# Ledger of designs, part 30: VHH binders against DNA primase DnaG (dnaG)

Target 1, 371 residues: DNA primase DnaG (dnaG), of Nanoarchaeum equitans (q74mb1)
Amino acid sequence: MAKFAPVQYKYIIKAEFEIDGIVDREDIIGAIFGQTEGLLGMELDLRELQKQGKLGRIEVEYKRVGNKTIGTITIPTSLKAVETSLIAAAIETVDRVGPAKARFRVKEIVDVRSSKREYIRNRAKELFVQLLSKTAPDIEELRRELEEAYYSKQLIEYGEEKLPAGPLVEKSDEIILVEGRADVVNLVKHGILNVLGMNGINIPKSVVELSKRKKVTLFIDGDRGGELVLRNLLAAGADIDYVAVAPPGREVEELTNKEILKALKSKIPLEQYIKNLRISINNDENKEKYKELLSKVFDTKKAIVFDEQFNIIDEKPLEEIDKLPSAYGIAIDKILDNETYAKIKGKYQLILALDSNVNAQERVITLKDIQ
Short names: E, the ipSAE of ESMFold2; O, the ipSAE of ESMFold2 at other seeds; V2, 0.75 times the mean of E and O plus 0.25 times the DockQ between their complexes.

## First folded at step 14 (VHH; framework vhh_lunsekimig_d3)

Design J3 (from G6 with M34L S50M; at its last look DockQ between E and O 0.70; V2 from the best seeds 0.00; counts 0 for: pae O 2.2 > 2)
Fold by ESMFold2, look of step 14:
Structure J3 (fold): chain B 371 residues (1-371), chain A 122 residues (1-122)
Amino acid sequence: as target 1 above (371 residues)
Amino acid sequence: EVQLVESGGGVVQPGGSLRLSCAASGFTFSSYYLYWYRQAAGIERELIAMITRSGETYYVDSVKGRFTISRDNSENTMYLQMNSLRAEDTGLYYCAAKSYTYGKNPQLYEYWGQGTLVTVSS
């Protein structure tokens, strides 16, 4: 019993064109494929999408008006709204059909499955204006901007700080706490609706209060990550129950559905996470050298610069820290703050300090880390 | 050597007929849109007729019904049959061939002839 499986299209792109000449129908189709080739990358290449059945047959209707060809095209797609809008915008960049100048303008994107017609028209208009006003940005960046705009309308504001949140934060017994708005958008995109963002490192009072009423999983980036954010949360009195960590080198805002679900399923109790951090520092083969250098600088009001063999190269008072040479590492007799970091940023690979209020790009080891 | 050469121009009485030809060498017409332009003394060239790769045609109103453009891709030649000629048809007639290529190095390829003179006079 072999049956034809009809393609289920979600949207129909309708565009109008005016061509300053008489052209063959096949050249209208050819120009659309030819002038968009390579513009949206291989995954959104129109010829490839048509081969995959994700882009339907391009229907062309036209008439001759004097020395002009004027008409419409209709393109069914099974793609999501964001990708459909990108393709629609790319079609508007077509400016030649054969040897003739041409202008294409998307009239509408129709939702074939529902009465979402007015939503898509308004949304496409906004994205169209946004696209035209930009100086040819990166295609991947454009896709992220369109997705952000689409999913950000699904978020609610939580608390007096108007924190970005998924719609179920108040109803759920458990919440997923993330650092910022982009993280919230990504989780909501993948169906995690009990998520709350903090808009940065500043710890909102609403987060602390919510954490005392609900079970909280802090979801942090995979490397250098949110260790400072976690410490600030705890210092503010937040009741964090679990920690979920993105894969090494990945940020929460960029994770796929599979990575999000795996990380959340593999969450660990807060105390186990802290223990794991201490074990990692304790197993560093150079731990005793870090202790020795920190002890030499402690209570001296100086900074010490050292090479990769941990030999001291130079030392100066903290007031003259910017006069120290670049080297493998530096040890300082103070808390690493923004002012001090600005003076040493990029000069060293390793920073030893009494404590840190900065998420430095270099490795920072504090006195607390080596106990 | 790439070139277009018009021929068939001359002096003809009002109401008469003339057949222009345009022969290509160094390239083939089959991938090109083909055009006839007319230039009267002291005036810019104007498009008067064209034919697409598939044979669709266009004529300006002043020549429609009197002129017929055709192409013979096997002979790399196009023609303009001009009937019921008028004094206003006097001018230098140019042929042109145009094609546009897409991709990494998009380009408009266009070639022009030197022109052939048509004079409609008593």
Scores: ipSAE 0.586, ipTM 0.871, lowest interface PAE 1.7, mean pLDDT 84
Fold by ESMFold2 at other seeds, look of step 14:
Structure J3 (fold): chain B 371 residues (1-371), chain A 122 residues (1-122)
Amino acid sequence: as target 1 above (371 residues)
Amino acid sequence: EVQLVESGGGVVQPGGSLRLSCAASGFTFSSYYLYWYRQAAGIERELIAMITRSGETYYVDSVKGRFTISRDNSENTMYLQMNSLRAEDTGLYYCAAKSYTYGKNPQLYEYWGQGTLVTVSS
């Protein structure tokens, strides 16, 4: 059987108008194209969208009431809900048809493919009101804000902590665990519905309990923050089965569909991920320099600060650690604890210590890591 | 020089007929909506008839069925045929042409004639 999939319209914009004069139908259509030109950028230009078949023919029905023209327009679109809502809002800015003043008001946006007309109409109305309440932002910013609001409404609350979750989190045997709400929204946007978010690095009890009943894949950012989330989860007793990692320097909340799917397909067992972290430290080109600095500070009761070339800038007894200057790194002859970290937080990019009881935001390398 | 010039006004008896013309110079009618307005003594100028670019017409109730507006784009002229004239039709008759351009420099173009007097009196 031969099959093809021609362009199909998904939404119909219905708007009402009142024109203070008698005008030709073609001038109504011309005003819509002319007065929206350039407002939404080239990607959402109505003439271009019509040439591409993404907008249908604008249908106009009207009647004359005295010296006025009153009626409705209907615009079919194959665009998604967000883009359709932006076009609908732009149409409401049309204030003139031919030589006459005009007023346009979007009555509704009808979903041709589903029976969820009330949801989309109410949501588009709410988002449009939000647009009126803020400064004229970039079109891409508007698109992102509308998408976030739309997919945020699809989330459910999980557990006593009311954690953000996709709608299938309770029904699925496997869960994708992410750091926060923005990550959940992005995964739901791309069709991943068995996702559960946390309160950042504050590990909810509901997450720990769930991890003991279901298979959990932790999906973390590709930077130091992602490693911290894993460390905190393990310290809290969570049972993590797999780890998926965003590309280096990327956050889960900003990934494209392709990047999400690739990362999830490339997930590895937790124990292998931990081994890879230890091997990566051993393959660090500066590993020998870390050893030398830690050896130099070992059993001296001192701290040493150093530059990017690992040249020593200053050293002081541990009691005077707060008097050391900011630098690329610091090496200390002790276990990094909360008191010591409070004195050096934000002053260095790299911390070398004997061990660590602290989840520092900076990179921490310990004797255990370089043995 | 852009101008509209009305002609054809004059004195006519009640029940009579008169044909007004409005000629454009310096621009072409084809892109314009065309209008006839009337101003009687002590009254504000009022729209009485109009014709769109495509030829659709509108008349106020007081002249509907008695007056006929038409346009001849090739002659750059608009007409108002006035039949069954009444004393209350007396006044200055003005023609107007209006157009609006869209795009990055949208502009309203609006031109008016200086009027032609119609007097319905025995």
Scores: ipSAE 0.523, ipTM 0.859, lowest interface PAE 2.2, mean pLDDT 84
ESMFold2 (binder alone), look of step 14: mean pLDDT 85; pTM 0.829

Design J4 (from G6 with L108I; at its last look DockQ between E and O 0.75; V2 from the best seeds 0.61)
Fold by ESMFold2 at other seeds, look of step 14:
Formats: C-alpha cells, sequence, structure tokens
Structure J4 (fold): chain B 371 residues (1-371), chain A 122 residues (1-122)
C-alpha cells in the first residue's frame, strides 16, 4: 500500500495445489476463505484476520497443464507459530475451487526473520497430523492441546516438587500463583512469565516458602473450586498478598489474553477479598434462618437437623450426633472439629456451627459468618 | 427455469466452418463457467473447450488452433467458432454451465443443453 508503512510479517505459509480444471484466480482465493470459514473460530477466521492486518495478501501463481491448474499459494502472517500452523493445516482441507475438485498441500512455513525453517516445518507437519486424527473437532480443545505442546518447552521446574513455572519466577520480586500446569501454560502463552503452579489442593512446601519471600498474587477460578485453593493455602501458612479472580464460571486455564489482563489489573488485597466474601454471605436471603437455628442450639449441647424449608426434623444431644438422620442441613452447639465432622460427613449439604477448624466439603456457616 | 439452447449445427464439407451458439437463460450467466462437449458415434462425451467467468480458455489438443470459444455476457451467449473442420469433428455438440457455492452446505450447479449436430462429410 503506498499510503501506509509495510506490515512486518513473522511467517509465510507456502502451499501447493492441483485443480482438476481451468479456474479463475479469484475463485482460488475465494475457496480458501470460503472452505475455512468457521473451522478455527472467530479469532482465527481468515477474513477477520485479513481485516485486522494479521494476514497479508494471498499471492497465487499457477500454470495450466492440460485441463488442470497447478500452482502455489503464498500467505504472509504476523501471527504466532501455533496459530500460523493451525491456519496452514486448515488450508489443506480445501478440496474444491469453483466447480472443480482440488487438492492443497502445505509445502513449508517460512520464518521471515530467522533460520528456523526446519523446526517450524517439522512442527507444522506434526500438528497437521494431530488435527486430522480428531473426529468432530472441538476447536477450543484442539487449540489448547496444540498450545500446551508448544509452550510446555518454555516452562521450568521449580523446587524439589518440580512445580511448573514460567522462566522468570525466581528472578521476579512478584509472582502469580495458579492452581496447576494448564494455568501456567496459558499465562506463559500470554506473556506472563512470573507464574508458578501447584498440585491443586495438595499445597507444596516450596510454594509456602516462596510466598514468605515474594509478593504473591493468587489467580483463582471464578467458582467454588477457587475458594478451596485459597482456603488450603491459608491453612498451610502461605503469605498471599493479592487475589485475582477469573470471571464467574470461567477457569484460569481457558482465559483469553484480555480476560487475563483484566483480572490481574482488578486484583485486590487478600483482606478485602475476605471482606467481600463476608459481605456476600450477609446478602444471602437465608441469613436470618441461619441465625435462628444457631440460636436454638446455642448452649444446649445438642444438634438439630432441618429440611430445605428450615423446618426442624430431629434433634439429639451432641453425644448422639451420629444417630441423626441425613437431611438438608445440621446445626450444632460446638466448634466443628475433625472428630465431629467424621461423624456427619456426607449426610448434609449445609452445616451450621459456632466456629470451624475443619476443611469440610459441605458449606459451613459459623457465628462469625452471620455477624 | 434454466435453459441452455445450442444452435448453428449442420452439414459441412471438410475444411469448412461453422459457428455454434449456446443461448442461456434462467441464471446469472456471468457467474458461470461455460463448456463445450462433443460426442461422436461410439465415443464417450468429451470436453473440447471451456471458458472461465473472466474469459480464460482451454482447448483439447485436437481442436487447438481450429476452434475458438468465446462468451458475450451482455447477450448471455457462448460461442464456438469451428474452422478447418475434419471428418473426426462429426458429432453432437453440447454446452454446459457450472457454478458453485461454499459454506456449510456446499453445492455445485451444473446445467446441460440438448445438443446440436455437426456433420462433416465429403
Amino acid sequence: as target 1 above (371 residues)
Amino acid sequence: EVQLVESGGGVVQPGGSLRLSCAASGFTFSSYYMYWYRQAAGIERELIASITRSGETYYVDSVKGRFTISRDNSENTMYLQMNSLRAEDTGLYYCAAKSYTYGKNPQIYEYWGQGTLVTVSS
């Protein structure tokens, strides 16, 4: 374009084709756009990428050999290697140009700025084989698999537990702590290199020790599982400074670049996050019912079992708590400890207690929670 | 209704000329690839010439230099100028039109004429 500075491209896709007929050049280009539409989602749609300037002009060179059109396609792209290889593989699915049958084959993907052709060629062919082996493709799952394979080489192992980490975790004075390997891969993909993963709910000692030396932002999923990770970290004695939360119903491993940046920019101090949790409990429409039930058991040395309408079904002395029936919930006149929890585990959906020192699987509401 | 109507066939001596026409209606002519096929006695129908939407042409070797395919999109008509005719050019000449769509339900549209007879006799 004479009006604008040239766009700098990272890769050039070169593909060969054979078409069983004489066709117009514009129909070759139209087939590439038309038959790849929707295959890789909106982010990798070729028309959209071209509008964004991330995909250059498609150059087509061909010759006529009898009633056949044989030639090559050249497609410049500013996309990363993984996205470029996905587009290259999608082009090989084009099987028609105009009214004629066609066959496309990617010859190579050229690194414009370096001598990395051998690596990209081998990797692109491997990824193409992986794409063809899938039935009824889930484009998001496929993208995640390819990205995981590529970006795993950029991870390091941290500590004696060999935790997945970004390359800058030791050098940075701040780290972003995530639940697992898939989260680390996703953040590294998007340029967040001071990230450290864990073994889920099994809190590594190296994480606890690192948290005492560095400023830590815990980046958790937007559901109840994220809260469990925080609870386990605090119980293990980790020093967490900030909390970042994925959007509701979303997991950190699946977030887009914009969602990651937005969540990290919206991080809040741990103390404010805990305060927000208490405010959320206070807005629960059943709060007064919880107060009533706890008040009824307070200083009675009894436990009360209730239904979903908060009607009392049965009550027993605490000594006979194991003899109470299963129900929607139970209220007890004591601090929930491991001994008591062992007797009621799995029998109720809701536990009301004076306080708790147990990491229960069920929802636990205490006097502090309803103040 | 789509129609392709050939005309211009007839009897001609070797070395003579004929001009075939294929008049099209019922579709957007300029969006179609156009074709001439020939069927001689005892021979399968064969493609002898084609012309793309933009006017690029193909000819089988046996007619190159003697036949000229053309199209007039304003008249919705394709032509075949046949010169230096030979006995082996005798046959039934058909026109065909082909187009395509892409997407979730891709389709190829293909229409044929009834043919016009060309006889080259000495």
Scores: ipSAE 0.565, ipTM 0.871, lowest interface PAE 1.8, mean pLDDT 83
Fold by ESMFold2, look of step 14:
Structure J4 (fold): chain B 371 residues (1-371), chain A 122 residues (1-122)
Amino acid sequence: as target 1 above (371 residues)
Amino acid sequence: EVQLVESGGGVVQPGGSLRLSCAASGFTFSSYYMYWYRQAAGIERELIASITRSGETYYVDSVKGRFTISRDNSENTMYLQMNSLRAEDTGLYYCAAKSYTYGKNPQIYEYWGQGTLVTVSS
């Protein structure tokens, strides 16, 4: 059997060029590859993309007009709109072909697949102009900005709080609840349309009311920071049915399609999630050390720092917490709030506190956690 | 050392012909675009013909149909066959070779000969 593996292209970049001289066709193509080398990083390198089949054959048509070469190039891509726009912008930076000065301008990006053609073309042109106006933007930040701008138009507003939501949140009998707008955008980007976001850690009334009418899956970040959102939801009276957790160390807003689907497939009932939290704390072999350190600091208005063996290195009054050295961990006689966390962020791997209303990047253990 | 050495110039009658040669050494001839320029007295040097690495040619209007540029990469030599010469063709004929590098900051390499004199007189 003859096996064929055709490449399905999504977009065609059409660009015009004017070259101040007579040049060979291969030098036009060579200039495009050579002058964009390394400009967009290794993953968007044009030679690499062509080897992967993500860029098609570059077609060049031109005419000689006096001592000038004027024409067009056509580049099929299977890349998404944002990557195609970046490639198109990079091609416009080509300013020489062989020994001759050259000018390239993108004429249009054509949507081969016909879906959302006008929106994608217009948005790509707008972002293309913005890219040309910037000196040297961070490519990863620019890609994120382009994606956010595009998928933000797919969102609706829910409730009087005008919460960010996917278009199917009202029609679906189940809802995926996430912390914020960036999470909603990422899930919508990956086809999850029954998603509702909250703005910050204060729980909207619309979320609580919706939770009593629909099945709700809370989708939280993989680190302990997501637990604060759950606690606030429960305190507000929300009826949460399931919890899905991003992979360890990952945030919902940064997940790939595969990671999102895996996390949602692995969702567990709320009651089981709470039970697992209690079991995890009880099985920590250092639980007694945490109790000892918290007990020692309790009602003293002090903070103590300790090493990996839980030996106390230093202690100071809470007012002088910023004067404590970096160490393995710190225990404080206080609820961990934003002001206190700002003074200790990044200095410790483990924080023991009376309670917490902060999503810390470090591991936080509270009195409730060790009961 | 890079050298471009023109030869074949001389004195001819109007309507006559000359064949100019440009012998190249010191660089990879086949990687270069090749050019003939002409400089008449009191005038800036002007491009009159060019030939790409693959053999594509350009001629200025004043020499089209009368001049033929060619190259022989095996002999590292470019030629200019000049027919139906006119008094206005009188001048110093220069051979030039140009190449480039790809990359973020492309560079043009450019070499010139010293010229060969062509005089068309009645």
Scores: ipSAE 0.568, ipTM 0.875, lowest interface PAE 1.9, mean pLDDT 83
ESMFold2 (binder alone), look of step 14: mean pLDDT 84; pTM 0.824

Design J5 (from G6 with A97T; at its last look DockQ between E and O 0.62; V2 from the best seeds 0.00; counts 0 for: pae O 2.1 > 2)
Fold by ESMFold2 at other seeds, look of step 14:
Structure J5 (fold): chain B 371 residues (1-371), chain A 122 residues (1-122)
Amino acid sequence: as target 1 above (371 residues)
Amino acid sequence: EVQLVESGGGVVQPGGSLRLSCAASGFTFSSYYMYWYRQAAGIERELIASITRSGETYYVDSVKGRFTISRDNSENTMYLQMNSLRAEDTGLYYCATKSYTYGKNPQLYEYWGQGTLVTVSS
């Protein structure tokens, strides 16, 4: 035999079977592959996983008892607990080996590095029963649900606002602050346990108080929405020490372990982040065009819509702002308030105004921003 | 179309021997499990021996040690060598096979021969 690379399996699936007839060993293995093919999608296809080394050799032990074949199978896997549980559940659907009726039942899923065997066995049994009893239409959806159920139970509630938090938030001298519950779950999933979420509400008092006692790193999404979160925190009086930013266009809740660790290692002091924001605005090549458009509308009681080249398309009094066409941008001779924003929401990518009292989804540039 | 044709039955004295044959056609013989069943007067048809694709065998206790099932995949034929015959072995002997298809439309097929009569009498 040629040399084999070492394989570090994480779990072993142990299942028992009873077959109403004598059968060949190869037909037992063939039934497992044949009756699970396509059931879990291409990413969890057992033949492909075995070729990739993520699923070990299926070992079969059996005995003949009269006209029956009774035994066990053992399947090593290097997959995560959720994926291993899905495969184990699929094996229980095997009801025929060759021409003979068969019954398969998973006895246990064993952690090869046995340090939390009791917890894993108990939780795997609970999820296994839940998986079999659900009518969920999609295996990927089931995988997501299992992960959410598992890691959500590891969260605690922090403060009077009952904020989502990792279990080490109170014990740690350093805190990772994130926007919402989904971010907390993702960080806990990847081993970051000193995390606190704001649960999608405005700035909680518990967060402000905590920030004055502990070293805080704010971990924000890689888009303009992250800037708003920081500004609201500062306005509420929070003491933020560092900022970590997800890659451009990425949300904290969707990051991989590698991306999380890279972002946290690349955190920068708050003051440097604020400085970088000022430089970004000052280096906008269109800054002078914004000034020109705001100057044209200033003290006119009008609004002007413009294209991507900053050519004026239409102009109307503010009272008729709803009659202006959709365009690349709009400049208005007033402070952007909720009433005005309701009339123009979604019609433009860029809003130029004298000032703003609203949290608009579009980019808003004011006279203060272009000094 | 699948066909199973038994032959070799007849009348034999107690203690004697017979060799039954089952000629198969219409399917890939080497891919199938093969079976011998026996039906005596007044009782249900019963499995007495089977042989897997690879040649693994099963015998019911009443014939174990006296009967030998075998297959010749090159001749598409299964055999039952019956030695030390007893009056209780009298009956109609059937060969049978089963086929199962996995996938989205799983199906079990069973095919039977017409039987060959074995009579053990003095």
Scores: ipSAE 0.517, ipTM 0.858, lowest interface PAE 2.1, mean pLDDT 84
Fold by ESMFold2, look of step 14:
Structure J5 (fold): chain B 371 residues (1-371), chain A 122 residues (1-122)
Amino acid sequence: as target 1 above (371 residues)
Amino acid sequence: EVQLVESGGGVVQPGGSLRLSCAASGFTFSSYYMYWYRQAAGIERELIASITRSGETYYVDSVKGRFTISRDNSENTMYLQMNSLRAEDTGLYYCATKSYTYGKNPQLYEYWGQGTLVTVSS
């Protein structure tokens, strides 16, 4: 004997189908479960969701017209809008019921508690357009697009620069400062509502002003040097209290709830973060080679390109830096700026410069870093 | 090894009756949909009746009311009772079966018998 617990459904998926044959009702339901298995990952497996009470009983109504079975299905769900939309889209991929070819079309997704025309209209347009394209992005990219659209409507604009922010940024005594809009959306999704994005390469005045009034934790990606972002913030006069770093190779915008909480709990005081950066360079066994190369280029107005053994491959005046070959590294007699970086981006793994004003993809080592 | 073996065909006069059988082996009979097809001279095979795993049936208009499809899952056998036979019913009658496996490795399984001849003539 099975026991049913009452559950509050949020949405109802309504879909139509046409099947090229006479089929059993159980095979219609079986095709929905069987052909969506693995498409949305284990967390959105339809059989498990039904056992958990997050999907209701699938209702099927049909009639037989010649050698065809034509009808509708309804699926109640207690899931959020994004997950419900993903399930609805997956149902349209069902192309067989038993041995017969089939076509499924989602007619609508009904909001059980309330229906707001703008929300439903926007989501239906996005889902409909994406489902017409057979070359749509993979499911993970689509999930991110739907989530971005949903949570972006919950953000506020902060300051004259209209910075992306969570709704509690003004009320909280502490803020989490992140690099861009996608980071803000991800943190808000996971319940971090006192978050502010910078949305660019320049440090907004509103960020600097807010940092003087509140405690600030800078939350940066794990695979890019955060020293330039931090350096620019400090040069602009921002008052940064802590630094949190995403796991190695991970970006803040892609972190799970557990990863976010772990990174924020493991935040360290600014002074300690700066010390750790200096220790990392001091332990580099090639530190003396960096010094030698920077010394060779210093006050020459030239750039020097070198291999993994630190042998000089080529050198040219800075004006001809774009004519240097790709190699392991480059050393330049100037501060790395946007103009220079545009000419060398992607050609080297290591950049040695007098200083840097650029948040480069590559590892950058400056004179300050090797002292 | 999957096999479908039709039997029961023969020669009858108009208005007569025949009962065709399709004995199945080599697969789980109860998990498959079963079909009768007919092929008259110079014509492509035509689906004339089908029966689902649970016993739901379909008939083409030309045989509806005269033919009855049935299955016995305990005997792994499908039947076609043909009454009020007409000259137009003359042809080779084929038993076929189909099943579809869902999941990571989806596959359509389809098997055919060799046919049994039904001749309706004086």
Scores: ipSAE 0.539, ipTM 0.867, lowest interface PAE 1.9, mean pLDDT 83
ESMFold2 (binder alone), look of step 14: mean pLDDT 85; pTM 0.834

